VH-VL binders against q9gzu0. Designs and how they scored, part 7

Target 1, 229 residues: q9gzu0
Amino acid sequence: MGDPNSRKKQALNRLRAQLRKKKESLADQFDFKMYIAFVFKEKKKKSALFEVSEVIPVMTNNYEENILKGVRDSSYSLESSLELLQKDVVQLHAPRYQSMRRDVIGCTQEMDFILWPRNDIEKIVCLLFSRWKESDEPFRPVQAKFEFHHGDYEKQFLHVLSRKDKTGIVVNNPNQSVFLFIDRQHLQTPKNKATIFKLCSICLYLPQEQLTHWAVGTIEDHLRPYMPE
Key: E = the ipSAE of ESMFold2; O = the ipSAE of OpenDDE; V2 = 0.75 times the mean of E and O plus 0.25 times the DockQ between their complexes.

## First folded at step 1 (VH-VL)

Design r4 (framework fv_retifanlimab; at its last look DockQ between E and O 0.02; V2 from the best seeds 0.00; counts 0 for: pae E 17.8 > 2, off the site)
Fold by ESMFold2, look of step 16:
Structure r4 (fold): chain C 229 residues (1-229), chain A 120 residues (1-120), chain B 111 residues (1-111)
Amino acid sequence: as target 1 above (229 residues)
Amino acid sequence: QVQLVQSGAEVKKPGASVKVSCKASGYTFTGYYMNWVRQAPGQGLEWIGVINPYSGRTWLDQKFKDRVTITVDKSTSTAYMELSSLRSEDTAVYYCARSYKDWGYAFDIWGQGTLVTVSS
Amino acid sequence: EIVLTQSPATLSLSPGERATLSCRASQSVSSYGHSYMNWFQQKPGQPPKLLIHAASNRATGVPSRFSGSGSGTDFTLTISSLEPEDFAVYFCQQRSNWPLTFGGGTKVEIK
């Protein structure tokens, strides 16, 4: 088998060819709204809830350059990106989100949320809403469950800690519906050094036909479990 | 029940080596970190190091780096700590301690301790 | 290496009294809203027992009379009303940086 750099180059070229074959998607016909809740293990503690400022629907035809840039910059692995692009599904990226709770510092730009080594989070829950473009109807919740439990992502982080060559990491939950884009950082001061994993972005992955399968209720109805009363 | 059972007390002469075992039961051995901590008589606690039993990777306090080897045997769910070139100041109770998964290095389950005595 | 300094070394109190134990780190053990400080209780002839993790979270089965607070370099363990089983040695422990280190301990003893 060849030089690792030659294999990576050939894999990137194959990825490019597949992206060119898919020029449009059903997802381009929808508007999206997304929220991210970090659910704490302590039942009395209300979730840290964020509104996604920009939901970017991605199919292979509309996101080719950004995905290839992400792979080149080590934002996510080549193998995970290739698998993600080869399926007839929608990828919904949330690169920027803002806190909805007053006791959590909000950000209107990309925010690094520490997921490890902290241990107070039970799960990450994403709430996805959609509507047809050019309609005046309200957003409705997509009938799908997007959860990434603490144990599932921590196992993957611990695996990655032993590898020297990764600075950007993509991990997924067991049913491959939620992908976390993670930055590994070394905090170093004159007196200490520590490794942390920061959440840079979340991607939701669902079948295209799911976009027209809505649950009942409003955005408010579905946010209430995660909001301050 | 979750248990950590350590090997019995040891008496050694300076310059010798000691290997303390810690057998885990009642949980998935490779799913949690295993730490080693010692306590000299009448003194405080001193962390020696930790091993990830899944990968075998260790992190050690630099004070012990040249003299301590921490290993695991996954087939018997047993961790080992070997301290070489023993000195009288190494006389201590040696504990193994499991790190609770959700709190990082929070040592939620401890072995009973193994007294190692080093005397001339 | 982060040095943890506990004070006082010995605290002589009666049952029912409030105990306040201090732990000071030589450098910050807090980052991004998370404090990497644990507290342990140890009785003679026994291994240490986890009491508080992440500065303020009680471990499973720890009574509500135990509370932890602080951030940065200064941390406190408080026992609101001492019970007979609380007379022991208490250690703080940081996990912010390698190596993991313990404080020297505070012995809480009966007056």
Scores: ipSAE 0.000, ipTM 0.398, lowest interface PAE 17.8, mean pLDDT 75
Fold by OpenDDE, look of step 16:
Structure r4 (fold): chain C 229 residues (1-229), chain A 120 residues (1-120), chain B 111 residues (1-111)
Amino acid sequence: as target 1 above (229 residues)
Amino acid sequence: QVQLVQSGAEVKKPGASVKVSCKASGYTFTGYYMNWVRQAPGQGLEWIGVINPYSGRTWLDQKFKDRVTITVDKSTSTAYMELSSLRSEDTAVYYCARSYKDWGYAFDIWGQGTLVTVSS
Amino acid sequence: EIVLTQSPATLSLSPGERATLSCRASQSVSSYGHSYMNWFQQKPGQPPKLLIHAASNRATGVPSRFSGSGSGTDFTLTISSLEPEDFAVYFCQQRSNWPLTFGGGTKVEIK
């Protein structure tokens, strides 16, 4: 009998081949956990850490219409979108997230997060964890980097400000691994009309071949840098 | 600091049992496998078994299946290896070593070792 | 079980010299482009120390002079230039099949 890890790898390869033929998602064989950290520019300020209530995997091919809509809405380029469609990529949707503030009892409320106008955020970091379904193992960190720097999404926000016809927008980081679904709202202040961009949901893009690429460590190990003391 | 601290040396008679402990600190105990390996004096390394502290599942070398029990106490982050029906050939330094599946059961952290001497 | 044979049993070298250690498996320990071979260093009175995992990946803190190579049944640990602290016993270990097994070790000693 071979090493359990080896056996799983063999099974994975067989499954991958079958799924490729059937155009099914390998991601369906995993459970996922996701955390979102808003890292502030001020070093003394602790990150705001959120836990995603549910991670929903969707194959890129199943999201084709949405991608094309994004192109039509000028959220991203056609070329980039076509590239995404050609890739064997799984989308990991995070529709809702909750604060992990341990200092506040009962803070299980879903929170909306305003991304603009504000300049105190350095970056958004998403941490993805997974395990085989029906596994008796803990969740493992997926070895992928999901970061969206403030400067990158701000540029996109400023560009969209000139367009008054859209309430929902999608922005993505340069490497197209993190997509932010944003709700643009207009607030009437006593002095002026203000526009705000509110984060509604996040979607991570991951090549399916990376689903079994795990880093070392536990959820706690990886959350530690972002956890409030 | 990540470390494994084992119990002290043991001297046993043939037929007796020995239980060696390994206390983990500096890391999430349930996030890594805990292995037991022994080394007879002047000899090589012999893998005994492994336990997943998270689930309690164990894998043992068939050679030891009837004499070895590996357990963990999650509350104290301690792993145990009990060897029964001791023989003179069981005289060895017993090591606990953590591993991570993604590292291919590469034992990255070791205890200091526990000498178990079996003598009449 | 997979038997790992290390050679030579003893390697006598001087500081600064290149050391080449061999580990041969009784059957392949590689699958799907991955080799399930690890290398350890052990000094007297100390537990083994992980050097290489997955045949070629250096463990954290391991000097660059250590390198692992090989696939299938044949694996090699290379020390490009021996330092005084490198004189020790080296073990290979496979995790391809149960039970996990170690080689007999190669002693690198000072000439």
Scores: ipSAE 0.008, ipTM 0.524, lowest interface PAE 9.0, mean pLDDT 84
Fold by ESMFold2-Fast, scan of step 1:
Structure r4 (fold): chain C 229 residues (1-229), chain A 120 residues (1-120), chain B 111 residues (1-111)
Amino acid sequence: as target 1 above (229 residues)
Amino acid sequence: QVQLVQSGAEVKKPGASVKVSCKASGYTFTGYYMNWVRQAPGQGLEWIGVINPYSGRTWLDQKFKDRVTITVDKSTSTAYMELSSLRSEDTAVYYCARSYKDWGYAFDIWGQGTLVTVSS
Amino acid sequence: EIVLTQSPATLSLSPGERATLSCRASQSVSSYGHSYMNWFQQKPGQPPKLLIHAASNRATGVPSRFSGSGSGTDFTLTISSLEPEDFAVYFCQQRSNWPLTFGGGTKVEIK
């Protein structure tokens, strides 16, 4: 018999620890800010929870109590997002993900782009992007020398952002962007050929002066699509 | 304001090729996918393929892969669909349609259609 | 490929009546609370017009009398009270799997 609230707090602590580790690497590669939101933010609710550029803020017990009592289940809160991220972290090493990798083989081989298992990314992206779609504030991306690539039709919501040795995925266009950061590796074994994609972070970037809706999640896994000749 | 304008009707003989154009205006051409769909007289809609105007990458229904080429000209914000080895069964109205690069906003803007008639 | 079956083929109704149109997929087009089903309206001599995306979300400018529902394999488009301009052919479309496919259409005609 487990305690669901205890598990959620452990997942949040793991998320913060992973985000902290990756923040230095991501900040060195990208001039951007990472944000963590506990609730879907409306114009009348002026609370921004975490803005991460150089320091990870400390959460207070009173604020966490407000989230659990006031806004859970009402509008894609962090509790809902945290449950999805916790499940996805467990699922990233489950047999289901091996099946999902098989399903993307053709696209990786023919199109030479990075493709994540659809269901997990789309679920997280839907939560983050649905909040942004209702915002009156435009996204203002930091200017960077990146290349943007697009996936197949059923995964068209993903765009591949490449900068030298790193890859990020931008959802849709710059005004509503969610960044997915992936480390790309080429792996060859005597039995097969594979390209490994390690998803390290999901971030929504907003200019500090016009902050409205934002969230960030961190997950770790490998995609190893088979590339037959 | 946002619109897709297609080239005019074509009459072709069996074995010929046809190239239909679709000119976009009122939005960022490279920010959206461009799809091609056809409709034979009195029949339903059939998806042909899609192009990413940013990269030029295409995805086609397998049955069209050996006869269809989709291209774009970014300087004129124009997409093209060329269908070769025409048969009488290819007689249809051909549409271009914009789709958003996300899970929700598929095919929100359509061209007016181009009638292609294949007859001997 | 995913086959979409629309029913009825023809629906004869009068203005003011409720229209209920069905679309059934040969396999699920839903995952994790998200459904990849769109609805379009087509009038004679015109291209299709997007009405509903992601099963239940109305497109910009679409009147509130149009609503979509369903998940998995069974989807419904409802017009709560038909206006004269609503008499048209309606198509469902899935974008869950390649190739993209459309239903055969339901014609809503004046009785």
Scores: ipSAE 0.000, ipTM 0.407, lowest interface PAE 16.8, mean pLDDT 59
ESMFold2 (binder alone), look of step 16: mean pLDDT 91; pTM 0.932

Design r5 (framework fv_retifanlimab; at its last look DockQ between E and O 0.02; V2 from the best seeds 0.00; counts 0 for: pae E 18.0 > 2, off the site)
Fold by ESMFold2, look of step 16:
Structure r5 (fold): chain C 229 residues (1-229), chain A 122 residues (1-122), chain B 111 residues (1-111)
Amino acid sequence: as target 1 above (229 residues)
Amino acid sequence: QVQLVQSGAEVKKPGASVKVSCKASGYTFTSYYMNWVRQAPGQGLEWIGVIYPSGGSTWLDQKFKDRVTITVDKSTSTAYMELSSLRSEDTAVYYCARRDYYDSSGYRFDYWGQGTLVTVSS
Amino acid sequence: EIVLTQSPATLSLSPGERATLSCRASESVSYRGTSYMNWFQQKPGQPPKLLIHDASNRATGVPSRFSGSGSGTDFTLTISSLEPEDFAVYFCQQYSKYPYTFGGGTKVEIK
């Protein structure tokens, strides 16, 4: 493999092997900042922008036992099994956030945002930034797109409604990079029964190698389109 | 063949309640939103609300919130709209309608009941 | 709520003529390249019938003389050559934001 991208990937893989020996994940070597923007359909309406108070990394896409069983049972080829062992997905959980309004400093809350039946939201945008832990360097935007459009999550909510009632629901965007953890609640009024889907947590999925692939710009540059006045 | 068949015309006095039924056939009742719309004589159309039958979730125009109840009976594939505290301005033809929301193709199919005239007079 | 204003209120034309109906929304009804604007035809004693969905898509079985255009806040229904059965009232309807709303209608009548 003589191309520069192949050499960078090999260097990253060597780091992963060292971390595995130390029983650590690559994600544990980074600091994160994450922001969530709820973008409204109305052009004049500014996004509801939130800063995630703590980004919690979890390694969940390692199923070594299932891979080894598949090889022995001839369910997977040896080459395919080796590729799966080289793919690691990090989950970045965001259960709590705080408003980016100028008059609210340091106030954090559990995520509690009604997504349905409202229909005024265009999309949910997550902005992820990282840096090596113990670095004084500024955070840089991770080169990945985290968007979940209204039509995509509403379609999944409608599917859930058509089957039976559930209280805890997880839905994902088409490229499986954003997962929404949803509570289904019933609102009872004197005259009506209504169902509400509330967002309780967001999780970003990405290959670990993307943690070191940064786009251009500062946090400020990337937040500017969504900033409140 | 999709059909929506509504209950017959009703005459009510002010202050009474009316419950209009809409029997659906020819499709999977629980898979589609059911809307209610009314039209006063010689006037335009006014959306009342919608229900998704599988979970019973509803959205209502706020002007009707305290007076209207939209329900379904999944076992009979029937939707109901009940309007209470009737007044003369509630005189209208009430329609049920099955509407699909946007899909990836952009195509939609739309089916309406025949309408139910509700007359409110003293 | 989103107000839909239709013009003209009445359009008096002869068979074979072109009809142009306007619908203006008080705010944008477009999302992800789709405009959540429908057009309905209604004849006396009948429920409304869907003609155009999502601004420009003919519903199944609707003749090709019906076409829709527009995006954002400005929408047009065009009937290229009126047939006798086309004399009716036409409503636009948005479903971008609750509550869903209808325009006041345009009556297309025989001159």
Scores: ipSAE 0.000, ipTM 0.398, lowest interface PAE 18.0, mean pLDDT 76
Fold by ESMFold2-Fast, scan of step 1:
Structure r5 (fold): chain C 229 residues (1-229), chain A 122 residues (1-122), chain B 111 residues (1-111)
Amino acid sequence: as target 1 above (229 residues)
Amino acid sequence: QVQLVQSGAEVKKPGASVKVSCKASGYTFTSYYMNWVRQAPGQGLEWIGVIYPSGGSTWLDQKFKDRVTITVDKSTSTAYMELSSLRSEDTAVYYCARRDYYDSSGYRFDYWGQGTLVTVSS
Amino acid sequence: EIVLTQSPATLSLSPGERATLSCRASESVSYRGTSYMNWFQQKPGQPPKLLIHDASNRATGVPSRFSGSGSGTDFTLTISSLEPEDFAVYFCQQYSKYPYTFGGGTKVEIK
């Protein structure tokens, strides 16, 4: 009846269709739609692409297992999952990050960054690395890096780094990566050499507990392939 | 089972427009990209463009951008490719082809329509 | 635009013989260990059929006699022992960047 990967793919497609029928979307809070992808280098593990609002309800300790449970168990609820996520975010920000929210740029709910055209990505990456290395300050605001994935040019993979709270999503785990996608229309025909976007901190998309399972890397580790000499 | 069923052959005069349909079944239509590719008689394959049915976003090869419109009707799971200002060199078989979303096994044009022959009289 | 050049244009062989088909890209279609190159088989009056994806992975239902190899700009499709149903035109296709492009095709014909 098909291989295990075919059945899993069908289950993921069914889950996505159910979430879309509910017409719930945290991405509606933004001027454009955002997507999140769970990507594995391991050949036998399946990656999945979801609208940001579609991913949140299935995240707990293991996104793969939770997606399958959500498809099989009809008790799954998007509204309940969103309530739990909001409670976690409020709990983290109110008692632990309250001061950081008020007096530290880029370490709370929003991050401003500049997106350049695809052809300039190596220069952007080198510039960000050079500026970081030249800094005498032990603390820097949250920084975004951009990676254009060959074979998926219409989506831009975003890497979010933070020094203050040690949170980040970096491709330094050989088996797993998580990427945020900007709406395709911004990437299909860039009109400007630079575009400014406002994005929420990654902790608004996933419970804080899940962030600890992602690789926390340095700018050096991720930018090494782009460094001269 | 996944199927892509295209509309029947068309014969058009130079300067006319043609609209080819591709009806999808057996999968969630809005979850997969739909590509359009053509093949002139005895020639190779030429990519025209792609649409993501969920949002209607399109990306076209520059040579077609002024003459091609790709659209979808989500209620009927049907994609359309309209080519205007037809010329004799547009005589070709036009195919729709599904592309899977990105995963660790890569991008695949795994299912194709049967093709629609469009003949421009000369 | 990435140009794909296939060689030879025509390959005349008998059943049981080995076929080796080449596809060369005008620039690299590989990135960090992944090669964004597909191979298709096409028979007269039929749409193309996916044979190999990502340079070396056989599509579902494709016989083990078909194999793909290569990286960067040079790619090869090998049919270890031709069967009668394998006489067809074979196209390579890159999806490293837009616009997606196809090679000119290699016709594998009976001698």
Scores: ipSAE 0.000, ipTM 0.409, lowest interface PAE 17.0, mean pLDDT 58
Fold by OpenDDE, look of step 16:
Structure r5 (fold): chain C 229 residues (1-229), chain A 122 residues (1-122), chain B 111 residues (1-111)
Amino acid sequence: as target 1 above (229 residues)
Amino acid sequence: QVQLVQSGAEVKKPGASVKVSCKASGYTFTSYYMNWVRQAPGQGLEWIGVIYPSGGSTWLDQKFKDRVTITVDKSTSTAYMELSSLRSEDTAVYYCARRDYYDSSGYRFDYWGQGTLVTVSS
Amino acid sequence: EIVLTQSPATLSLSPGERATLSCRASESVSYRGTSYMNWFQQKPGQPPKLLIHDASNRATGVPSRFSGSGSGTDFTLTISSLEPEDFAVYFCQQYSKYPYTFGGGTKVEIK
């Protein structure tokens, strides 16, 4: 009859193994495309649309650690933890994005986008598309809403504004589906010191089970509302 | 005012085809999805499929994949649902229903057509 | 497909009483705080009418006595005080995943 501690260790190892198996299985089977639209408050002004150069899927370890911690702390039963395994989340990183200009073929310049101080943006919208790897099928829109409203990230910017601790900050929307990696820069102007928040990269959080939750329409169909006339 | 007006009732023989129309007005036709739903007499609602009029992309329930074709005429803001190889069990009221686009606050089925009764009888 | 089970099948109540309708999904229809669930009201000879979208948001023109709640797999439509015009069939619908699916419906009838 194995030591209760040994049994617990074995159970945790099994859980880790299952989590690892899940990590290897689903997200790596998909190709992704992502677009970022900066929607302006002025309705007459067309959105600034960007294409992500490469979407990098990364399985979250923090969720795994949280589950394991919960088990270790007896906050969760093993059975309950197994149920949580079905809620594995994939991170979709967008480290680079390019402006989509219809008028100039090939002039996609990587642009750093300043998010603050400015008040002309209503929200950031991310459109995610996926398909099975090596598929000849077109990319399908993932039926998930990725939005980050100006008020939400501004609130976070203001909170960090007084803090001198870090150059790089991360902000997220309320439902934790969109994460913005921000570079805080201090600019010396002739009159005063100004702080700006520059968007460096974006990361989307998506449950793995949502990877096949596709909507109808082509990439073009879904980009059309954000495209210039 | 948003309106969806469907074609009139149809009586068909088994094996025949029926094409139901749904004319939309009062909104930008190409900015919303159009769904088709049917309801057999005294029964529940059954989702058939959806089309995005802007690009013509469709998704159909597997049950109808081989017999249903959904199309649109953008010039007349009209959606069509054609069902072939009709069976008695296809007797139902068929509805078109608008769904909000992705940028809206939700995926609402906020407007419905009045319904089209399709009767399949020998 | 996601199967939606509504209960009860029939609910017999009097005007003024509270109605509680349940809809259970075979899998979660929620994602990051958003629940992709609609509630519809249907009267005889009429198309369904949207009451609630996104599980808890009343559609335009819907009286305040109607409310939706729930997340994940369990959802509830509540009518706080039944009016005579509220006696009808109510359907839940998920739009989280294709194919979209409806519940079997709950008939609210006068006692």
Scores: ipSAE 0.017, ipTM 0.602, lowest interface PAE 5.4, mean pLDDT 85
ESMFold2 (binder alone), look of step 16: mean pLDDT 90; pTM 0.920

